# Designs tried in a protein design chat: VHH binders against Flagellar brake protein YcgR (ycgR). Part 102

Target 1, 263 residues: Flagellar brake protein YcgR (ycgR), of Thauera aminoaromatica (c4kar8)
Amino acid sequence: MAELSTPSPASPAPLDGGRGDELEKFTLRGARQILQLLQDLITHRGLITAHTGGGHSFMTAVLKVDEERGRVVLDPSPDPQANRRALAAPRLTCVTQLDGIRIQFPLVGLGEGQDKGRPALFAPLPAEMLRLQRREFYRLQVPLAHELSCLLKAEDLARKPVEVSARVIDIGAGGVAVVVPTGAAEFVIGGTLPACRLALPDGEPIELDLEVRNLNRQTQRNGTEQLRVGLRFAALPRAADTRIQRYIFKTERALNAKARGGL
Key: E = the ipSAE of ESMFold2; O = the ipSAE of OpenDDE; V2 = 0.75 times the mean of E and O plus 0.25 times the DockQ between their complexes.

## First folded at step 10 (VHH)

Design Q46 (from M11 with D100N; framework vhh_7n9e_1; at its last look DockQ between E and O 0.01; V2 from the best seeds 0.00; counts 0 for: placed apart)
Fold by ESMFold2-Fast, scan of step 10:
Structure Q46 (fold): chain B 263 residues (1-263), chain A 119 residues (1-119)
Amino acid sequence: as target 1 above (263 residues)
Amino acid sequence: DVQLVESGGGLVQAGGSLRLSCAASGFTFSSYAMYWGRQAPGKGREWVSGISWGGGSTAYASSVKGRFTISRDNAKNTLYLQMNNLKPEDTALYYCAKQNYESGEFPYWGQGTQVTVSS
């Protein structure tokens, strides 16, 4: 089985500095580009995973950009210990995704206070932001109308085989993210799901082995909880890779065309 | 607040065995996947093993598969790692970790327990 020492595509885990030179071409350093990207995160209500070091992280969001004071306002964690770790950290590494593009940036000099009478965290504007337009990190958000599904072969509480039809919510060159009802099956990061079947348009389902890389519990608008499972493709056949890439490109082009035409 | 307390490490000769324990408190243990990781001197963190919330699914790093067994006792809020046929390369500080369903990954929470394997 593959080691879990490196982050998966679309993972909230930070990218290691070992590829620094390769990532430089994706780094934004212009003040206006940084401000615009932060504003885009606010507009799209982007959730941010803030890494405080020592393997600790919490979920946050940019609430406001204060251009006059040169700082960002962040939503604090509901966990007081996470906030204390964040304030003690010399640097936060913030990771998020906007329209399938990985965004990562540092925050240094975190403080706490109030914004509009509510607790908030404050930090100076970042001097740089990584906007990673790499094929391996790109994720297409799957349109609901496509009804993309993956039949997962997993295990229940008693280690008995079960089949779960999961809705595919995003897809990339390296894997898919799916949602399943809470309690449908047992999942653990590093676990292998053999002989799963990915249903793409225009052909038979693709049989493939998947490795669990991420597990999130998501609360839907109606209050219902679902499990989001991030899955990596293991040993993807060339024909399958071609079909997946074709689906991604075709769907992206169709979405871009609709955006331009206002249709 | 989450508390994870690792124990059971020690000095053993190559080929020996150890059983590590992780006592958990401050959360509903049976609702969370749990993990073991390790860090050797001068090296980065390495994932070792994981177990799902009910114990129905387990996973192992290739370096320990067949030698280590992860298990849990949800009634006792305790995670275990049975380590057999230990090798000098297994020398490390061993940490347990709780699944973080917000971030989708797992941080290491405890101080760890030291395992030293002599050749």
Scores: ipSAE 0.748, ipTM 0.927, lowest interface PAE 0.9, mean pLDDT 84
Fold by ESMFold2, look of step 11:
Structure Q46 (fold): chain B 263 residues (1-263), chain A 119 residues (1-119)
Amino acid sequence: as target 1 above (263 residues)
Amino acid sequence: DVQLVESGGGLVQAGGSLRLSCAASGFTFSSYAMYWGRQAPGKGREWVSGISWGGGSTAYASSVKGRFTISRDNAKNTLYLQMNNLKPEDTALYYCAKQNYESGEFPYWGQGTQVTVSS
């Protein structure tokens, strides 16, 4: 069953607090999928942060999977106190990344022992693993010369409507990322922006509803702070989807031609 | 260090109200979007609500929209969640979370306060 443990303390270790109803589609429960993902972590020598609770964690790695005994073998910490905390913990929350994709899985029943004469930690194979690939779609980096913009219909500090013309920095089948001055409008993850207008080079702007999915702060060379806003398309009409995909295709081909000629 | 301390939870009858508070310290509160989330035993994490750094924009999960109101007082470094018309399905550990502008996607969250709604 894909049940997550109770929340851990917020202080030193980040944990995913995204929309809970969306996590199910990123949860792997098939035995072969879990084994393959663990093997990928072994092959890429992925470092894992193992959270033991109380804001404590240690770095580890999966050394191997013992399929015969249904166990995963972990590298112990060089810090004996970290190992004692891990063995005393009712549950470890393991967090790592593989090619920029967040991997998270619980381990219960941790024990100590030896593997090929070396100290090791052991746990039963996890019943589930979270492979959180939030950006499943290719994102084209928009060439500066295209000057793509999106008119955002947002709110200011006083909850009054404000329109912000935002530069589009990347675009994909599922959304765009834009940049705005930090104080231009108020944004929050989960917020919706109805009836925004995306300006593509060919034809009239596309009217679409957008949802805020991520927010980053970026400092420009001149010290100016800007906000990168990741936006998901909602209710995208077929014609709009076709225009967006055509723009991406044409631009990719043009960029590939320039790269070949410029090499 | 970042500290988020939730309070105001408790036992309440269905149809009742509670107001949760989240006292924040260790960062410039008025510069960060803030969120409420919840987790019931045996269920996954559920995002509940969010509010922008100045309070100009709010968002709600469909399950709570119209019943819950998020707010903030930047002078007191405090985030609030007014919960009205509570249902047994609202029973959960409620936690506040701070926007992570470095990663851009996954807010940090606190230890939580328990809300239990009896029939």
Scores: ipSAE 0.647, ipTM 0.893, lowest interface PAE 1.1, mean pLDDT 82
Fold by OpenDDE, look of step 11:
Structure Q46 (fold): chain B 263 residues (1-263), chain A 119 residues (1-119)
Amino acid sequence: as target 1 above (263 residues)
Amino acid sequence: DVQLVESGGGLVQAGGSLRLSCAASGFTFSSYAMYWGRQAPGKGREWVSGISWGGGSTAYASSVKGRFTISRDNAKNTLYLQMNNLKPEDTALYYCAKQNYESGEFPYWGQGTQVTVSS
């Protein structure tokens, strides 16, 4: 029978570690942050290109985070040769993308076994994860079930004031990323959106000023175009900061608990 | 008993597309990697594509890479093969297969669905 081969990685090649100093600010080393990011990959069904070296790679996904055992469960390749290469590799370099942000992390000590009678690959939790976000702060991916929204006060193409209700897709101490329909408003990088309203689940919306920091057009699977807007909190009141931090913490804990099978 | 029933085959012109389906029953579909194979006239069986039980990992024969896409719906116990840019050399009987994890063998095959690509 003809051998199966792994598909060409859709993801770019791993970033060379030689840029270590420049990438340090984007490297997560906190256990909580790593767990959260892994959980986010699970939640969003992020496909991972796992590089085994020698120009070889295979597609995988994080299926589970086992915090008790301190390991990740990966989806094994249907190609036995790919799995053999993975197991023989001293290091697996995993590359993926989540919401347009490149994520790269190493796995070492890969083993094979079974998860609930199903074949799986196992590795200890990564010691670090590179998340190439332009923002200074780690961003929590907002669970779809939370339906966080931000009312943006923006302008249209005619510079007429418009209000756009945007879904919040990620949140951090420094800002939010939102998605808006294409053409809903005109956004300018460096522009300020005054008196916006961020809706959190725990109370009244937070009024705040937002600075546009990033714009990214995304095409959804259904062919619909959306604009992802990265927004920085401008002059965030202390009370608002506390609420945001509380929300992030609470959500992270809940996601971690779920990942552990507690929910 | 394990049952695999392929469908979606037919006659198509070169450059055309087909979507094959395989309905699985008699086992826990979501627990097994699934595969597509094919057998052309006068040739042996060859693997076309595979997908992990979790659906996050896929593999393809070099001859179909970039043209075929394997997917699965565990809720429907169904395996799919989207075939694009079909070529005359893709003409074959296409089979759905379940792997035996213990033996690594493929004892379970469907009856197949015929795909014919005309030049």
Scores: ipSAE 0.771, ipTM 0.913, lowest interface PAE 0.5, mean pLDDT 88
ESMFold2 (binder alone), look of step 11: mean pLDDT 83; pTM 0.836

Design Q5 (from M11 with E105K; framework vhh_7n9e_1; at its last look DockQ between E and O 0.01; V2 from the best seeds 0.00; counts 0 for: pae E 2.1 > 2, placed apart)
Fold by ESMFold2, look of step 11:
Structure Q5 (fold): chain B 263 residues (1-263), chain A 119 residues (1-119)
Amino acid sequence: as target 1 above (263 residues)
Amino acid sequence: DVQLVESGGGLVQAGGSLRLSCAASGFTFSSYAMYWGRQAPGKGREWVSGISWGGGSTAYASSVKGRFTISRDNAKNTLYLQMNNLKPEDTALYYCAKQDYESGKFPYWGQGTQVTVSS
């Protein structure tokens, strides 16, 4: 049938996990943790941007938490239209900061009423809250002078084991990105590379397991093709995590000092 | 024009086996890693398995590891998924997918083939 082929819908996410799973380590789901964070917002008089969808939002604040009824009490907008949009929305996405840390949580089932004779908005307690430190999403662009490399254990086109020394182009809390010549090895998103070795400037290389998360092909100015491979740290030992965080911190500090005109 | 055509789906009893095929055309098949995904009614899309362009490296979702086997025949431009010990939760529309390496996205997949596992 000539009309059987339809236009492709939105692209699906790659194999197992994704950005949603990466956010799980920042997601609070415990009732006591959620109550404490909401109480901290009340205590610090945190202003919240509440998004109702369709590009609309309004400013609010958590006035109190009613633990016995399992509800939060929100400050209504002085704009009646904003309140009507909030009440009509299937979900309210609340975004704020506390001590420079981004906090985000959904509210569903929003209703209006009064609290001590004053207009207020009510919603059940959120089932989850995100507490996102900006530094946890930061990817340090590795200075060329550091010449960071990662030895990858993979397979070549003939299905034989091969070790490939790959240059590290960025590094963060959760992984690295490396570059390799296109023909050096074969990769698949979701594939694992056990016992790789990450060479930091200080100390012996770190042995770690890596998972392929992204593949991109690029052509260099000289026409040579290379493959950018995004790699996630799997089951990172505590000592390895500490060394990686120390490298990132020291390098960020050094780069910031140069940017402020120290030398 | 990239075309991916899945086949081999059907109704099977729990514990049974089924083999899916994906016929590829409009690109150099042997130059691309290939993937299987699935979508159950009312659920999000789930990636199932992947295989490197030469076939030497494979990946599986934990829910299917040990039961499903991905393979490819580059001479026939065909991707396969052997599914053993099928369970009712494997019921889904199964599709093969190809990455666009320049963008890193997955804009290419077929209409899919339905797999229904009766309990």
Scores: ipSAE 0.470, ipTM 0.846, lowest interface PAE 2.1, mean pLDDT 83
Fold by OpenDDE, look of step 11:
Structure Q5 (fold): chain B 263 residues (1-263), chain A 119 residues (1-119)
Amino acid sequence: as target 1 above (263 residues)
Amino acid sequence: DVQLVESGGGLVQAGGSLRLSCAASGFTFSSYAMYWGRQAPGKGREWVSGISWGGGSTAYASSVKGRFTISRDNAKNTLYLQMNNLKPEDTALYYCAKQDYESGKFPYWGQGTQVTVSS
């Protein structure tokens, strides 16, 4: 029988630890933050390239976070050789991307076993996770089920005012990231979108001004192109800030509870 | 009884595409890694692709890497193989297979679906 080969890493090679000082500001070490990020990977079905060394890698995913046992459950490769390499490796370097943000984290102490009668790989929770976020504040990845939206007041290519309903994909104290169909509006980095409306689940939409901070074109798996827009809160009323913080906190707790098997 | 029923095969020109499906029944589909294999005329069976039970991990034979994509829908108990840029050497009977976790063997195969790629 022909041997199965691991797919070519679609993800870039791991960042070399030699840039340690520059990457420190992007490294999460807080247990809560790590758990949240792992949960976000689960929620968004983030595919992970796991590097085992020697130029070898395999595709995996975080299936579960077992907080009680302090471990992550990974999807094993259908290639037994890949799993053997993973288990033999002193360190697994996991690389993924979530909403255009590169995430890298090490796993050590990998073992194999079963999760509910299914084969699985297990590792202790990572001590640190690198999240290349050029943002000052931690961003909560919005659960797909919440369907947060932001009504953007923008202009089209003809500079005609348009309103675009954008899905919020992440939110933090400093702003939101949204996705819009390509061509829905023209966005300029540094431009202000006045009197936008952020819809939270807990009440009336929040009116706020947003500043465009970054633009990323993304191609979905289905081939559809969308534009990810990073937006900063330009003028956030205190009451709005409180509501946003409350939402983030509540959602984070819920996600953590779910990760612990509480939901 | 474990049942695997392959479909989607046919005649296609080189460079063309096909999508194979495998309908699974008689077991908890979502609990098992699933595989595609093929057998060309006069050749033995070879693995083409595999996917983990969770669907997050995939593997491919070197000969099909970059051209074929395995996927699954656990809600539909269905395995898929998207085959792009097909070549004459891809001509084979394609099988869906379930792994037996106890033995690590593949005792469960469908009847297969014929894929023929013309030059």
Scores: ipSAE 0.546, ipTM 0.826, lowest interface PAE 0.9, mean pLDDT 87
Fold by ESMFold2-Fast, scan of step 10:
Structure Q5 (fold): chain B 263 residues (1-263), chain A 119 residues (1-119)
Amino acid sequence: as target 1 above (263 residues)
Amino acid sequence: DVQLVESGGGLVQAGGSLRLSCAASGFTFSSYAMYWGRQAPGKGREWVSGISWGGGSTAYASSVKGRFTISRDNAKNTLYLQMNNLKPEDTALYYCAKQDYESGKFPYWGQGTQVTVSS
């Protein structure tokens, strides 16, 4: 594992404010976009880590957006000291994530009150929200009906070349996860599989060099042991990147349409 | 209980060689991929090499490719790292690690064996 000791992308710690120019393109300032994102946090019951400064933080959630009064309603901490620190702080830095996307926003002017007879914290709507998606972290769960596969070129225990047709279970801009029978070939984290072939709709299989990033073993209902292999794309050509992105986009669009009952 | 016991470290001159061993017990050694990692004082842990459960696949960090060779003897439950053309930058505590097929990584490592390369 070449990335041993690399900090988690899901870390609750605030992102570096000194990267203003790098983060600007990921910053939402439109009132409609901010309201929609806050509403998404409510819908998905997203847990928020609220940083009050001085190394202090607490867990909260957005309970409600009051558009008429321009404020958010937050769940108070069960720790009274955390709530007192939050109310005394000039600014909260709120950090959360939805579907692999990091979301960070400031709240200024926190007050306390009640919502529907229950204790609540409230603050004016944030003027900006950071919505940072690293392409490599997003993973589309591949629908079983798509029968997406990757032909792996690997070695057996005797170091002889073998070809293994693996089912793709998730895919992102940075790689795929596949499943294979445990005895089909030998795998190790950091190993390179050259000239593998990813079968996507709309044309020839994409030839890719893949690097093994994780290995899990699973026992199926019939007692058969399977290996889940996480694979990173190495030296991805622009044409291949475009086709993978197109597949992800079209599949997401179709899944979203189905979820809305538009199919 | 899983046990990994590293040995074979020591002091060696630049350009020299060492062979590290890791004696494994408490699990079916031949069913697990195995790894070597290292940590120099004041530095993070660095992955060095890996070998699949049957020995059919190996991997190396770029810094050691061509100089180090990982191998295993499943009959003896032992992992090896042959280290050739050692450099001062290879000075570190070297750890043996076992694949964790539940987490998908190798998060827990043995006690380590110290390698010191003088210039």
Scores: ipSAE 0.746, ipTM 0.926, lowest interface PAE 0.9, mean pLDDT 84
ESMFold2 (binder alone), look of step 11: mean pLDDT 83; pTM 0.832

Design Q65 (from M9 with S103Q; framework vhh_7n9e_1; at its last fold request DockQ between E and O 0.39; V2 from the best seeds 0.70)
Fold by OpenDDE, fold request of step 12:
Structure Q65 (fold): chain B 263 residues (1-263), chain A 119 residues (1-119)
Amino acid sequence: as target 1 above (263 residues)
Amino acid sequence: DVQLVESGGGLVQAGGSLRLSCAASGFTFSSYAMYWGRQAPGKGREWVSGISSGGGSTAYASSVKGRFTISRDNAKNTLYLQMNNLKPEDTALYYCAKQDYEQGTFPYWGQGTQVTVSS
């Protein structure tokens, strides 16, 4: 009797009970909805970033949905090591975008095989898919040349107040992601960082309160480990919101112009 | 392998107190933030509290703020949750959790300890 490994329960809602409800609104759990979304990914040939853990990921795509067997077929990585990591991982976190909407879903129980004589990865259908429909979830990747920073007021391991200048890597209407050196400060999801300062190119830093929403370790190309901290704007004055939105809009426009060969 | 074992649950009357413990093994406990979650009957899992690796920073759900206190002993690889002024709505299976920092997910949960608060 193969002990059906109880699917790793979905992460509970954030500590701030109010927004957990918001995320739930964007979570698809219906079998039909999940199937439809997967089919849409196939139709649009959406590239998926599959996170395998250990700071590693590979690009894949949904090739097929097998409804009869209740499984999804994925394109394997051209890197054998990535495939090994994927197969060894207890869970894959798949991230993609469809029509500008971020989609995230877990895959558990990954296996390898062949589909029509070609190597493929197989997993049971996801139990849930997150579809972030609101523009509020859009994150602009900050150009390195802009050198956006956020001064974080936190505590170190010795519980001493520290100020950490963190590079902003992405920004949206709802928050920022920053990178800090490992060990620079202590963080906890749901924790508040008061009186931080976000530096934008267009003027004086914005003072704001931040809430820690996510923590990820990242390994740089040079082998240095960094901590990525996802931060929510806990209290954002209207004027600050306007400035942030303006920055995002201006930057997006500039990036699009460059992409079109206009710059 | 990461192991988390919760204990300290039980039956208590409204207004009573309990102290939960979570024994952690299979990883460097002092290097990770730790969390408590709970699942009430017929409800989904929710976060209750979190504590940073060194214990200097804490977070609480609004529903438990002022009543619950999270703490840790890194020398003992143990996470604690002091629950005071318990209410019937606190009735749940309580879990301790560890994040996978590489994936950003929470794959590590214990079996849980049952807390029942009687009116």
Scores: ipSAE 0.854, ipTM 0.962, lowest interface PAE 0.5, mean pLDDT 88
Fold by ESMFold2, fold request of step 12:
Structure Q65 (fold): chain B 263 residues (1-263), chain A 119 residues (1-119)
Amino acid sequence: as target 1 above (263 residues)
Amino acid sequence: DVQLVESGGGLVQAGGSLRLSCAASGFTFSSYAMYWGRQAPGKGREWVSGISSGGGSTAYASSVKGRFTISRDNAKNTLYLQMNNLKPEDTALYYCAKQDYEQGTFPYWGQGTQVTVSS
């Protein structure tokens, strides 16, 4: 009997795209663009997390691009087991960040050999690379003093509407994470919560539709169990998006100023 | 330790109905949200439906909404998927999955049961 197991992935974890099409607009497919981005990783000695599947990963780097043979050359892991997993994997998902830009690309057909007498791994050039600006993946950890909340329009055990006022713990361009007491409402990944209200400090609450994307249990310091609910914004109006981005920027600026001791 | 065993698949004419079952063991079934997913030949896994631990909230992919109904019987540790008005594009291996509250997703899937819808 096959059992699917998933150890915790190393950070940063691959982006799965959620509904697939959300990331297409950030995907590079042109050969020149791909070569240029790979060269940037080489120039900056970018450290890459290569995910081999089953929750396994190892650290590597792109050493060079062999344009004549259409291949990339990777630094092997000092861990022989990691190299064997990589060579056995049907593909690697490579993840890195360069100057605040998140980069992700697949490699298939990995082989081993030597480059200038040193051990190396080889793969054909990727057919695609994801390139995301900070705003597209960043999540601000909301300061407790802001007491940001979101009124959720959820369902109870009897499938009846209930309203839950939930504390917002992080916020980004694409959604929020909130915490609620365990049992406050019934949640399921893929569930939609229409007409919720996000309270920002700078105006009237924003009315928005939310979709549940992840559910985690966590224990508060007093031993009480709560549920962390990851929520995606469904179709934000431009004005709402602007207010959220302004909140994030202003809050980061204020936090940076406090970290520097007021200058 | 966790086991999910799907059953109820088979060959069905377009427009027909089928009910899938998922027998669960090795965990407290009533404490977990549960899901159905599917994988058609040559395609990746696709989320189909989900149901909260107490059954109060359900969710469906747009491609099946109005045709499929997820349900659960917590006394029998069993998850169900009632599939009506089946279409050839519903042909796939169907899997049930258990919520993982530490990882926040549902990475554990059963072995699957084949549903084939003829035209």
Scores: ipSAE 0.742, ipTM 0.928, lowest interface PAE 0.7, mean pLDDT 85
Fold by ESMFold2-Fast, scan of step 10:
Structure Q65 (fold): chain B 263 residues (1-263), chain A 119 residues (1-119)
Amino acid sequence: as target 1 above (263 residues)
Amino acid sequence: DVQLVESGGGLVQAGGSLRLSCAASGFTFSSYAMYWGRQAPGKGREWVSGISSGGGSTAYASSVKGRFTISRDNAKNTLYLQMNNLKPEDTALYYCAKQDYEQGTFPYWGQGTQVTVSS
């Protein structure tokens, strides 16, 4: 299964605008950072899926950055209809990957012309670029022996408060995935669960606010149904972040040592 | 064949109200969380609201919190969005979406209903 709390880095689909506030920490707005990232896409010949709206997209690439004119030069589609749709679109949403890192950026004001005698598309430099770092996609599969749990503060069918002890199945810098019995509580993507308690080894439970990001239904080998809930950390205190990171690295090292026969 | 049919959009003045409906068919409606999203001209898709399968949990984008109310009638296979105190920035095509428990998100969207709010 791919990362539960975030979309797969390989997904060409644009991230929802409703998640924009949460993506701010991964958004580049510095002119030099944007220029460097665009240059990296050129150097690695990164293929870009450009979404033109209405379910339409085409494959392109950044051919060069024209710093003097403040614009990017893009490879046009061999399909003239795709190019016409792109030119008619008020905005392109460009999605690509660089070494497993998801990159997304808008282009507004697309035009057509020539670059050194060859057809090309032009757009002003984007004012912002989203760069989702690999660390945010990393998830440690939690060993069953650790019995990691998170006490969720949720609501039942009658909107009455209910507490659910959920088993933590994976954990990363940005969140956890938990499993709950079906019917234990009501969940919806975008819902907030305040004052939940994450139990890590060697210390008191960490109190934190969680947001529901993903909901998957799982059927276990014995036929019982469970709900897998992907949860994002909201504004982790630094002490909590440090403790989560220590747990992840310590557990990774222990798993590696165990795989090597205690080396 | 999942079908979602939105209705109830129209032209209203700022401060006005509209109630959107989404008629669902082709699946067991009461077993799925449901969502509303919108897309303004020249902009990407924006999540607006969601409601759990039994209606016990709801969620709203910050921009609509306190003004919009999502609800559902599982006996009628219908999802609703009550929109109060509408603002010009609420102008968009509004879509109904169904939870996908295999992918973990809500990729299925209906055809939409247009909401235009004049100043």
Scores: ipSAE 0.733, ipTM 0.925, lowest interface PAE 1.0, mean pLDDT 83
ESMFold2, look of step 11: ipSAE 0.707; ipTM 0.911
ESMFold2 (binder alone), look of step 11: mean pLDDT 85; pTM 0.851
OpenDDE, look of step 11: ipSAE 0.844; ipTM 0.955
ESMFold2, fold request of step 12: ipSAE 0.736, 0.292; ipTM 0.925, 0.734
ESMFold2 (binder alone), fold request of step 12: mean pLDDT 84, 84, 83; pTM 0.847, 0.849, 0.846
OpenDDE, fold request of step 12: ipSAE 0.845, 0.845; ipTM 0.958, 0.959

